# Ledger of designs, part 285: VH-VL binders against q9umr5

Target 1, 268 residues: q9umr5
Amino acid sequence: SYKPVIVVHGLFDSSYSFRHLLEYINETHPGTVVTVLDLFDGRESLRPLWEQVQGFREAVVPIMAKAPQGVHLICYSQGGLVCRALLSVMDDHNVDSFISLSSPQMGQYGDTDYLKWLFPTSMRSNLYRICYSPWGQEFSICNYWHDPHHDDLYLNASSFLALINGERDHPNATVWRKNFLRVGHLVLIGGPDDGVITPWQSSFFGFYDANETVLEMEEQLVYLRDSFGLKTLLARGAIVRCPMAGISHTAWHSNRTLYETCIEPWLS
Below, E stands for the ipSAE of ESMFold2; O stands for the ipSAE of OpenDDE; V2 stands for 0.75 times the mean of E and O plus 0.25 times the DockQ between their complexes.

## First folded at step 12 (VH-VL)

Design gj66 (framework fv_mavrilimumab)
Fold by ESMFold2-Fast, scan of step 12:
Structure gj66 (fold): chain C 268 residues (1-268), chain A 123 residues (1-123), chain B 111 residues (1-111)
Amino acid sequence: as target 1 above (268 residues)
Amino acid sequence: QVQLVQSGAEVKKPGASVKVSCKVSGYTLTELSIHWVRQAPGKGLEWMGGFDPEDGEPVYAQRFQGRVTMTEDTSTDTAYMELSSLRSEDTAVYYCATVSYDWETGRYSLDYWGQGTMVTVSS
Amino acid sequence: QSVLTQPPSVSGAPGQRVTISCTGSSSNIGAGFSVSWYQQLPGTAPKLLIYGNSNRPSGVPDRFSGSKSGTSASLAITGLQAEDEADYYCQSYDTSLSGWVFGGGTKLTVL
């Protein structure tokens, strides 16, 4: 029998956006119980990520409790960061595969339509002034804004991403690392044609240096210091990297070839 | 405001085809998805199909696959539903409805409905 | 039969509360798909009453409310009025059918 699958959506998404993904799962793994969490949809996806983590935590607890064999998480875009935090704050999660669909794991630094809608006069070069204020940190998108030219402000002001990445100290860091390391597989998916996640390698824990040159995961301080367990997971053989070209940001959950290549093998 | 005006009642013989139109005003078809829902006399609502608001392609309910074709003419802001191989069981009121996305809630709904077109299939 | 099950009829007195259930399964409401509700007055086209489980469009009185729990949804009408007498339909998405689905409908009678 297949483990239940929990789906966590992204910015401005709803459960309807995952209908194709659920149909693919039903075709290849018939009988799988799949639940798209119907929380923080639409405008509520802009709520602070720690608030979203609390709400999603309350929703996943009963699902995990009913599945002693374990569960799989499929987490899309911003939802991948929610799932990162869930795996860290939950002392008793039983997640086997954590499948991250094009999520900005090291942060976002790009001019997207979402940002222009929210902050029409802003360019990526000046968003740090808004996002790294107390007011800006009340918006989810600012919780993972990572300006490589103002890394000092990011480290000081990020109330979410810098903490879960272990880039800034937190009293719970040791427990969060221990909890995260219980995951069976970390499946990272993303690609160069996404068009929204900037740099796209953020989905694989790569990111810009101060000159906007992308450094891959193994060159990041968070990896080298093993701040939340990436180096340990990689050594264990638990990290899967599945890049695919030709897929735009809104198509990761609706492309059959991507599903068959990157997702299907991890849904035991 | 969005308004949908459907073509008039039709009487058809078994085996014929019917093509119902839905004229959109107050908005453009390039920004809307149109779905079709029918209701037999004294019965409930039955979804037939429509243009998927995310994919932009027509999707049909399984029981109508092969018999129904839904098209849109953006130059006249008119959507069409053509049903072939008509049977007496196809006697129903046929509705068109717009599918809209509410950014506040992240939800899709059938928010505006046409007045309905009665199609009677009899010998 | 519909994959979303509604009682065929419900009744109530003016000023009272009635609830109309919509029972689904793991392939629709249980999978996380939202529920919308439609009101159909005799001889008229359906009208959107509730969308996204619990949201009201402009012009719908706050006497109408929606909720969702597990594989089921409910429409609650408080302060019943004569003009509420109509047919009510729930609607969601179903992955087994790969399409939108309606409940069988509930006829509300105000006594």
Scores: ipSAE 0.823, ipTM 0.908, lowest interface PAE 0.9, mean pLDDT 92

Design gj67 (framework fv_mavrilimumab)
Fold by ESMFold2-Fast, scan of step 12:
Structure gj67 (fold): chain C 268 residues (1-268), chain A 123 residues (1-123), chain B 111 residues (1-111)
Amino acid sequence: as target 1 above (268 residues)
Amino acid sequence: QVQLVQSGAEVKKPGASVKVSCKVSGYTLTELSIHWVRQAPGKGLEWMGGFDPEDGEPVYAQRFQGRVTMTEDTSTDTAYMELSSLRSEDTAVYYCATVSYDWETGRYSFDVWGQGTMVTVSS
Amino acid sequence: QSVLTQPPSVSGAPGQRVTISCTGSSSNIGAGFSVSWYQQLPGTAPKLLIYGNSNRPSGVPDRFSGSKSGTSASLAITGLQAEDEADYYCQSYDTSLSGWVFGGGTKLTVL
């Protein structure tokens, strides 16, 4: 009688990467229908996030329609941002637990192998020149690039993250907030040893200020203004924070202790 | 271009062990994931195990757990599959194959196969 | 017993279209794992024909195509030729077995 689970992968991932997670779920919640969405895999994970949201939306609609008791989402890395947008754009989603697995919810500001592969001569300090161009915004990773030293450019140029966070106005903002607030639980997972998500507190809606000092969720303007419902969710008791040390970015979906501590309790 | 060359045919008695080799050329073994698949005469393909391309550790099909050991010698670019306590039903052609990730499609496949090694178990 | 079910045989005439089905379950294809297809000519090692549901390796003609829907996948061969006579195997990953699984194989006969 467990609710179905939908898994949304991250940058350059495939469904095979989630084999351990599915095995853990089968072991603790036998009979659970788990579907890893086999879309935007490999190079296509670099496509603009709004394009990915549209494709994943088409895939989740029939799954949700067949599950009147609700569904759970487990969304890894970049996939957590896709799921944020899904919950906002879908007027009729029935998501109980949204489990965000080391996702850069407030954005990314750090050098990674993915960025060096795409932009080999760039440092994090100058990547804003590329990412905040129209060309750069055609790459998913630039859609959540958040340079704390060029906040004016981020607010003007971000075609995805600034909009879903309510940091820039959008005509659909009120409806997106209403839709997002229908989620039963927002389960945030991440940790200091991730090594990719920078700052790692981005997974918990914390982020750098202009001096690169991390401010936690409750100090963010998006929280204080309740732009998309975080303050309301927290007051409702719907936000769960589950940080864990010792886990690298590619291990969040394959660590048994992490699963038992942070994921298993939210699968009903 | 990767090529896999396997050792020659073996004839074994019930209860013996067999160790099949798979020599890698055109690439280094350390950057490949080698898996083993067998096929009994006139029957289908059966996955036995291999080095997981993401975890880097050997994983074995449940049916063979406790009887199979897969190892690699990086100095000779050779992978090995050893099957113990042989029975007549272990008579099969044993293949090694590379399992590789195509970053462009985000897909894993068994893309390069060895020629196969016939292992016959008879009294 | 194979976890992925294929018809044991299929036949067609030269120039026609044939389709080979591969039926899985919620623990493999239904869980979102991709499907690969292999062609095995008599006396030879299997050859990768299709990977990741629908992608062709270099050298595989576009007469061969793959698709996946729900818990099943299919291989379509158009413009059937005599040299297509072979055994065809589908493959996916299965979480209940924690391993790779192959279909039982389909013998294609060109009449």
Scores: ipSAE 0.829, ipTM 0.910, lowest interface PAE 0.9, mean pLDDT 93

Design gj68 (framework fv_mavrilimumab)
Fold by ESMFold2-Fast, scan of step 12:
Parts: structure tokens; sequence; C-alpha cells
Structure gj68 (fold): chain C 268 residues (1-268), chain A 123 residues (1-123), chain B 111 residues (1-111)
């Protein structure tokens, strides 16, 4: 009787990485059909996010069609941005709970091992030169790179995040907002010890200003203008914030206490 | 290149324990995840357990929990599998194998296998 | 018994195509876990043939291919050769058992 759960992974992930999450769900909600979408795994996770959205869309349609009572999404890291776009572009989604696990909802601005591996000589202060080029926007990580010292370049060059967040105008913005607002619950999860998502408050729609001072969601122009529905969802009581300390970036989908506190309540 | 070399055949009495070794060469053990798979004569492959490539902790198949212990000696690049309270049904070839992550495809596989160790349990 | 179901045997003549099925459930292949395939020649250790549903390791000829659909996977062998005579095993991860699982194996005979 439980709604099916669809899991969307992040950068360089595989379905194996979610084995613990699926085991927790089976223990607390036995009989739940859980599907981890094994698309865009490994190096393919670097493909442009709009390409990934199209592929994941094709995979979720038959699952949603078989579940007239609705489905839940659990979307990890970069996967949370894919799910943001899915909810906006799908006129017919039936998602109840959208559970975002440590996803950089307002973007990423941090030196991480992933960036050093991809761009060994780059620092976060100069990555804007690569990411805000047409070539750089062919890589998923650059689609949500948000340099707070070059916000003008981010707004003009981001082919994905700035559009999905309504930070730059798009012809489909009104329809995307209408579609996104059909979600039952937006459950935001993240924490200060993540170590990868920078600032960690990006998982809660907070982000750096030009002085690298974090401004929370309610101080963001996207919230104040209600660009894609955050203010409306909050007023409706549909946004859940679940911060937890002590959890590193690769542990959000494998920590039992996190699961019981932040995820389990939203799966019925 | 990575190679796995296992210890020689063993004959044990019911109730005894056996400890099979798996020596890693061509790479360091700390960078590898070693798993154990057995095969009874004329039967199929059965996963017993191994060091989880993401968690780094040993995980055992439910039917072997309480009887199997898997350990590693990083100073000699050798993995071990000890099975206790042996029964005749434990007669099998025991294989060690690496479980590796291919970052290009995002996939795990049992890619390098040892030659196997025959363990016979008889009175 | 194995959790993944394979036919016990398949056969073909040299040059033909054979297909070996691997049927799982919602706790393994259906949950999104990938499928690997192993070839075992008589008296030898298993050898990785296919991993991650359809990827070939270096040295495996393109006559071997893998696919996955729903709760099942398939191994196809084209241009069948005498040296392909072996046992073939599929493998995935299962969340109800919290571990890796193998199919029961398929004996391929080339006549």
Amino acid sequence: as target 1 above (268 residues)
Amino acid sequence: QVQLVQSGAEVKKPGASVKVSCKVSGYTLTELSIHWVRQAPGKGLEWMGGFDPEDGEPVYAQRFQGRVTMTEDTSTDTAYMELSSLRSEDTAVYYCATVSYDWETGRYAFDIWGQGTMVTVSS
Amino acid sequence: QSVLTQPPSVSGAPGQRVTISCTGSSSNIGAGFSVSWYQQLPGTAPKLLIYGNSNRPSGVPDRFSGSKSGTSASLAITGLQAEDEADYYCQSYDTSLSGWVFGGGTKLTVL
C-alpha cells in the first residue's frame, strides 16, 4: 500500500551506493517498490543536466503511470537538481514527497576532491573562466557552479540552474512554476559536516552573497519573488527542513538515524 | 597487473575450522575489496561475504553469519577467510575475488579471481 | 536454490546465436542494481565477461553482449565457437538478503 519510491543519484554514483537506503525502506515500509534509476552513472553523470533530465524523464513516466496514488522521489546531491527540473518540466507528475538529500539547490562554490580531479590546477576563485563558457556548460558540474563573486556571469551563462531557479527569465517559467507547485512536500536535508556542498546551506536554498556571507532562503530574491513557488510552498506548509550535523557527503543515503529522522516520516 | 594467489587444498574433519588465504600481488591490499565465493562440486557459485568497497567493513551472507570471519593483513597484502564448525556440505572450492569500482561506468564487478582452494570435509 | 533464475542449459551449433536469460525480482534487478556475467571453463575459476549490464572488460570479444530490462537481464553470444562451451553465471545485488547473489548457472553446449 505504500507509494513507490524513485531514487535519483548524484555525481559519479551508482545504484549500489543506495543499497543501505533501500534496506532501511524495506525494514520500515515493507512492500514498498523502490527503483534506483541506473542512468547517467559514473562519467555519464558529467553529461549536461538537461540531457540527464530528458533521460530520467523517460524512465520515470512508466513508474508514475503505474502508481495513480502517487510516488515519492529521493534525490541525492546533483540528483536533487535533476529532480527539481523533472518536477518543473513534467505537466503530469504525481509526486507526493520530494526528498532532497544534500543537493546544491542554489549552486556550488567549493574546492572539492571532485573538482581537483577534473580540473587539477583550478581553484574555486578561477573556475568561473571554464564553467561560464559554452564548452564548460556541456558539463553537469558547471551547470550549477555559482560563483558569488561573478554573479553576473552565472546569471548570463548558466544554462540550467539559473533558469530552473527563475534567476534568469525563460519562456516556460510560468508553466514550470505551476508544475513544481503540484508537489505534496519538499523535504530539504543537509548539514554543516557534509564537506562537499559549499555552502552547506545551499541544500536549504541559502547561499553566499558577494562577501561570502550566507543568506538564508527567505532573504533570496528567488524566494521573495516566488520565482518557482518556494514562498507559496512555505505558506502552504509544504516545506520541511531537516538539518543534521555529523554526516559527510557520501553518508546521507547510508545513515540510519538520518533516515529515521528526516526520510522515513515522508514515505507513507 | 593484479593477481590473487590462494593457499593449497585442505582436508578437515566435521566440526573443525579452515582458514584460506588470498595473497595480493601487483597492487596494495588497502586499495582493493576482497570477497569470497564458494562452489560445491557440480554446483553453482555462492557469495559468502567480503569487505564492502564503500564502507570498508566486512559483510557476510546471512547463512554464514556466526561461522565465517574475514580478515586482512595489510603488512603481507593477504586476505583470509575462516569458516568454523565445518559440515560435509561445506566441501567446496573457495575463491577470493576483487570487487572493483569502474569510475568511468559507475559499476562494480568481481573482476580478478584467485585460482580457488579445494576444502574437503570428511571423517 | 539461487535468487536469480537461469535456464539450466542452452545449446547451439558453431556460428549460431544463443541467449541466456537471468530473471530477478523487485529486490535486485528490479530495484535498479546492475547485472554482471561470468564464464567458467571446466576446472577453472570464473572469468568476468560483462559488468554493469552491458560493459565488456578488455579482452572480451564483442560477440558477447549484455542487456537489462525490468526485472531481467540477458547475455547474447553471436558467432558461437567451440571454446564458448562453459558454464555462465549472472550476478546482481539483493536488498532483501543485503548481499550479492548469483544465478544458478547455465551450461552452454556447442555441438
Scores: ipSAE 0.829, ipTM 0.910, lowest interface PAE 0.9, mean pLDDT 92

Design gj69 (framework fv_mavrilimumab)
Fold by ESMFold2-Fast, scan of step 12:
Structure gj69 (fold): chain C 268 residues (1-268), chain A 123 residues (1-123), chain B 111 residues (1-111)
Amino acid sequence: as target 1 above (268 residues)
Amino acid sequence: QVQLVQSGAEVKKPGASVKVSCKVSGYTLTELSIHWVRQAPGKGLEWMGGFDPEDGEPVYAQRFQGRVTMTEDTSTDTAYMELSSLRSEDTAVYYCATVSYDWETGRYSFDYWGQGTMVTVSS
Amino acid sequence: QSVLTQPPSVSGAPGQRVTISCTGSGSNIGAGFSVSWYQQLPGTAPKLLIYGNSNRPSGVPDRFSGSKSGTSASLAITGLQAEDEADYYCQSYDTSLSGWVFGGGTKLTVL
């Protein structure tokens, strides 16, 4: 009776990282078919996001086909951006709840130990030199790098996020919007103690302006223009915001209180 | 290159406890997750528990919960598995193994194994 | 009983192809957890043969290959050799048990 759940991981993750989440789902919704997609794990999570979208698309098609009543997506970190694109490029998806678990929906602009591991010679102020090159756009993390001090470069060079958000025009924008609007619920989860996603409000479609002041979703041009359907979804009552303090980036999929508060209610 | 060397064979009476050691060389224990697997004579492999490579805490298989304790001494790079209230059914070879994350593939595996420690529980 | 089901034995002649199955469920292989395979020669500790469904560690010949589909995994051995005679174990993670699980093992006999 419960809809199947598809889990899409983040950067350098594996299906093992979601063992606690699956345990929680089994406890509260026994009999739910849960599948963690073990594609683009490890270093492959650095592959361009459009390549990952194609691979995940091929994996979700048979799962959706077996579930005419619909499916739920739980998409963690970078995986939330993959799911954004999946919902836009699939003209036949049957997703009910899209649960975005601390994903940088408006992009990433922050110095973290994790980012320094990937780019030890770069500070956030300098990473635009790498990310907005053609070479840099072959790496997933650069596909959603959003430097608020070089917005013109972001708009011109981003091969993924700027297009999916409708910040730069694309021939498929109308079809992508129509497809995305088929989703039943958009559940946004994130919090101030994440420590990786910067600004953390990116998980709720907020982001820095040129002075690094955070503007919330309703002040963003993508919302005001309804570029991919956020304003329409909000008017429909389909957007759920579930912020929670005290949770670090690697703990979103293993915190029982978060699961019970923000995820469990949306797994019909 | 990792090498695991286990303590020698032990013979115990029912009701006693046994503590098997696993000395790590070629790497530091703090960078590794040690798990324990046993094998009764002529039977298959059975996972007992180990330090979770992501949580950093010991986790035990349900059937051994309350009887097994796994500890680490980082100063000597030695992991320990202590099994109490021994029964004849606990007669087995006990292996320690490293559980490693391969960042290239995003996969976990039990990649290095100790030589095994035979524990015989005899009345 | 083992959570992962393997045939107790399989046999083949030198040069032949043999396949060892590993059948799980929705709480392990079906949930997306990867499968590793271990070779155990008589009187020795298990040795990692395949990890992450299909990856070979250094030193493992390409005659050994792994695959995963749905709730099952398979180990294929081509060009079977006498030294391949051993016990083979599959392994995955199981969320209903909150732990790692091994298959019951398959004894491969050559000749």
Scores: ipSAE 0.823, ipTM 0.904, lowest interface PAE 0.8, mean pLDDT 92

Design gj7 (framework fv_mavrilimumab; at its last look DockQ between E and O 0.93; V2 from the best seeds 0.86)
Fold by OpenDDE, look of step 13:
Structure gj7 (fold): chain C 268 residues (1-268), chain A 123 residues (1-123), chain B 111 residues (1-111)
Amino acid sequence: as target 1 above (268 residues)
Amino acid sequence: QVQLVQSGAEVKKPGASVKVSCKVSGYTLTSLSIHWVRQAPGKGLEWMGGFDPEDGEPVYAQRFQGRVTMTEDTSTDTAYMELSSLRSEDTAVYYCATVSYDWETGRYSFDYWGQGTMVTVSS
Amino acid sequence: QSVLTQPPSVSGAPGQRVTISCTGSSSNIGAGFSVSWYQQLPGTAPKLLIYGNSNRPSGVPDRFSGSKSGTSASLAITGLQAEDEADYYCQSYDTSLSGWVFGGGTKLTVL
């Protein structure tokens, strides 16, 4: 039998948003128990990510307990960060494949329409003033805002991304790394035509340097220092990178070709 | 507030086609997702299809695929449902309804309904 | 016959509490799709009563409540009134059918 699949949504998503994905799974892997976690939907997806991590943890624990052979996680957009954190704090998770579907794993620094409606008076270059404040960190988007021009503020004020990345020292860094390394495979999915994740390489742990030059995963300090286990995972062949062009951000979970190429192989 | 006003009752012969209209007011049709639900006399509600609220594409229930066509005229803010090859079993009240997303809860629902159109298929 | 199963009828006296069950499966309610409830008075179009499992639209009394657990949902009506006599339908999305689905409906009689 197929391992259960748990789906974690992104910002302002609904379970309905994943209907096609579930249909693909049902068609290609009949009998698979697929559950979209119906938590923190809509406006509630703006809640602090640590709060979301706790809520989702409560939801996945019973599912994992009923699946001693393991489960797969498909985590979309913001959900990918939630899942990474989840796997970091859980010392007893049994996740085989962690599929990060167009997630800003290395953070977000984009001025897209997606952000403009939330921050109509804020530009990309000035959002750090809001996001790196105590009240700003109460919003999920600010939890993974990564301004390359204000690295000091990011490192000191980011209450989520900087911590799960091990970029800021904290007492749980070693344990979180150990927990995260329990994952069987880390499947990273994203592409250049996403239009929301900025830079799109963030889905592959690439990101801007101080000159806004995009560096690859292997050039990142978190990799070089193996702060949360990326280098270790890569070394043991546990990281899969699946880039795909021609897919907009809201279509990653509703593209059959993408599913067959990047998702399906890891659901067995 | 959205209002949906449907066309009048229809009487058709078996094998014929019927086209029911649904005029939208209060909001533009382009901002809404119109779906169709029918109800046979004394029976329950049956979803027939509609325009997907996320991607705007028409989606039909498997049962009606190949026999139903849903269209929209944005110039008149009117949605249409055409059902062909009518049979006696198609006798029902046909409703148009809006499927809307509530951003606060992240949920979809059929929040506004037309008054219904009775379609009778008899020889 | 319906993908979502409801009891065909329920009854109660004025002031009583009644519940209407909606039983789905792993391809709809169990998959994480929300449940909505609709009230249909005799000779009228359905009206949205509950959406998103437990949310009430404006104008719906708080004596109506919805819940969801596992593969099932439930509509509860407290303080039953004569005007509550109607048909009630649950609704969700089903991945096996790739479409929205309604329950078979429940006729509520107020005694």
Scores: ipSAE 0.915, ipTM 0.950, lowest interface PAE 0.5, mean pLDDT 95
Fold by ESMFold2-Fast, scan of step 12:
Structure gj7 (fold): chain C 268 residues (1-268), chain A 123 residues (1-123), chain B 111 residues (1-111)
Amino acid sequence: as target 1 above (268 residues)
Amino acid sequence: QVQLVQSGAEVKKPGASVKVSCKVSGYTLTSLSIHWVRQAPGKGLEWMGGFDPEDGEPVYAQRFQGRVTMTEDTSTDTAYMELSSLRSEDTAVYYCATVSYDWETGRYSFDYWGQGTMVTVSS
Amino acid sequence: QSVLTQPPSVSGAPGQRVTISCTGSSSNIGAGFSVSWYQQLPGTAPKLLIYGNSNRPSGVPDRFSGSKSGTSASLAITGLQAEDEADYYCQSYDTSLSGWVFGGGTKLTVL
């Protein structure tokens, strides 16, 4: 029998949005138990990411306990950051494949309709004034806002991403790294035509420097310092990179070719 | 507020086709997803298909594939459901309904319904 | 036979509480798809009563509530009134059928 699959959604998502993904899994791996976690849906997806991590943790514990052979995680967009934190805070997770679908793993620095709806008078160049305030950090999207021109503010004010990436010290950093390293495979998926995740290379742990030049994962301090285990995972052969062009942000979970190429091989 | 007004009752012979219309008012059709649900006399609700609110393409229930065609005329804000090769078992009230996304809850629902169109198939 | 199973009938007296169950499987409610409930008065079109497991549209009294657990959902009606006499249908999405599915319906009789 196949390992169960747990799906964690992103901003303003519905479980309905994953119907094609679940149908693809059923076609290629019939009998797989797939659960889309219907927590923090809609407006609640704006709740602080640490709050979401706690709620999703409570939901995944019984699923993992019933699957001694392990589980797979498929985590979309913002959900990929939730899953990063879950793998770090859970001392006993049994995740085999962590499949990250176009998630801003190094953060977000781009104007999108989501941000314009929430902060209509702001541009990416001035959003740091809102996001790096105590009020702004009560919104999930600000928890991973990463302004490359105000990196000092990001490092000091980010209540989530800077901590989970090991960019700022935390008392639990050593145990979080140990827990994260227990994952079997880290499958990174993303592409240049996403249109929302900016830079799109954030899905592969690449990000802007102060001049907005993208530096890839292996050039990042978090990788070089092995802050949460990326260098160790890569040396182990546990990181899979699967970029694909031609896919918009809301289509990662509904493209059959993407599924067959990047997801299907990792669902044992 | 959205209002859906359907065409009048139809009587058809076995083997014929029927085309039911659903006129949208209070909103433009391009902003809505219309689905079709039927109900045989004294029986429950059965989903037939509709325009997927995310994909924008028609999707049909397996039991109706090959017999049903759903189309839209955006110039008249009217959706259509055509069912071919009619059998006596197709005698039912046919409803159109809007499928809407609520951003607050992250949920889809069939929130507005037409009054229904009775289609009777008899020889 | 429906993909979502409901009792064919339920009854109660005015002022009482009744519950209507909706039993699904791993391909629908168990997969994480939400449940909506519809009320159908005799001779009328269905009306949305509950959506997203537990949310009420504007105009639906708080006597109506929904819940979901595992592969099943329930509709609860408290302070039962004569005008609640109707057919009630649950609905979800099913990945094995690639479509929306309704329960078989429950006739509520107010005695």
Scores: ipSAE 0.836, ipTM 0.912, lowest interface PAE 0.8, mean pLDDT 93
Fold by ESMFold2, look of step 13:
Structure gj7 (fold): chain C 268 residues (1-268), chain A 123 residues (1-123), chain B 111 residues (1-111)
Amino acid sequence: as target 1 above (268 residues)
Amino acid sequence: QVQLVQSGAEVKKPGASVKVSCKVSGYTLTSLSIHWVRQAPGKGLEWMGGFDPEDGEPVYAQRFQGRVTMTEDTSTDTAYMELSSLRSEDTAVYYCATVSYDWETGRYSFDYWGQGTMVTVSS
Amino acid sequence: QSVLTQPPSVSGAPGQRVTISCTGSSSNIGAGFSVSWYQQLPGTAPKLLIYGNSNRPSGVPDRFSGSKSGTSASLAITGLQAEDEADYYCQSYDTSLSGWVFGGGTKLTVL
């Protein structure tokens, strides 16, 4: 009776990290088939996001084919960008709810422990020199790096985020928008105490202007131009915003209250 | 190199409790996640519980909930498993093991094991 | 009945290939949780052979290999040697039990 749920993990993540979320689903929606995609785990999560999108696409096709009435996606952190790209590139997806769990949907502009490990002499103000190079774009982190102070470099060099946002001209823009708009609901989850997503409002398609002032989704050019369908989707009443304070980045999928408030209602 | 050294064999009567120790060498206990697995004579491996490697909370297998407690003393790098209300079917070798995350693969495994502690429950 | 089902025994001649199966369900292997394999020689503690479905820890010979498909996993041992005579256990995580689970074990006899 319940639609299958497909879970897509984030950077340096594992299927084990979602054990509590799966337990919550089992308790509230018994009989639901839930699959955490067992791909691009650990260091493989640093592979280029288009490479990950291709691999995850191949994994979801048979699951979607077995569920003609639809599936739900729960996509965490970096995984939410993978899922948004999946919704654009798949002509035949049957996703009802796309649940974006603390994902950097408008990009990332913040130092993290893994960035220090990967690029030890860099900080956010100069990371654009690495990320906006062909070599840098071979790392998933750089595929959604969004430096608000170097927007010309972002627009020219981003091989992933600028494309799925429709910020750079490409021949597939109309088809990708059409495919994305077939989703039933877009559920945006995130919060101010996340500690990793920077700005945290990126999870709601908000982002910095050049002065590092956060502009909300409705103030973003990609929304105003409706470049990939956000304005259309909001007008349909299909966007759900579910912010929650007090949750750190690694706790989104293990918080019962968050699950009950923001996720459970959308798992028809 | 991680080494786990367990306390010696125990003989107990039904209804008593047993507390098995597991001393960690080569690492500090604070950086490890110790789990307990038992094996009855001639039988297979049975996970009992341990400290979750991600959130650090103790978790117990449903079968042992209410009878088992697992604790750690970080000042001596020693983990403990205490099983109460012993029955003859609790006669087993009790192992401690580490559950470790491999960042390269993103996977968990029971990678280092203690030598085992025989606990015999007989009236 | 074990949550992860293994054959009780398998046998093979030296130099042959044997395969040990591990069948789970939608609450463990089928949910995307990985499979580990352990070797237990008589009178000794278990030893990790394979983790994350197919990864071999340092010191484990490459004639041991693992794979996962759907709700099942498999351990293959090629070039069978007398020292491989042991019990073999698969292991995964199960969301219905909220815990780690081991298969019932497979006794490998080298003829």
Scores: ipSAE 0.753, ipTM 0.892, lowest interface PAE 1.3, mean pLDDT 92
ESMFold2 (binder alone), look of step 13: mean pLDDT 89; pTM 0.927

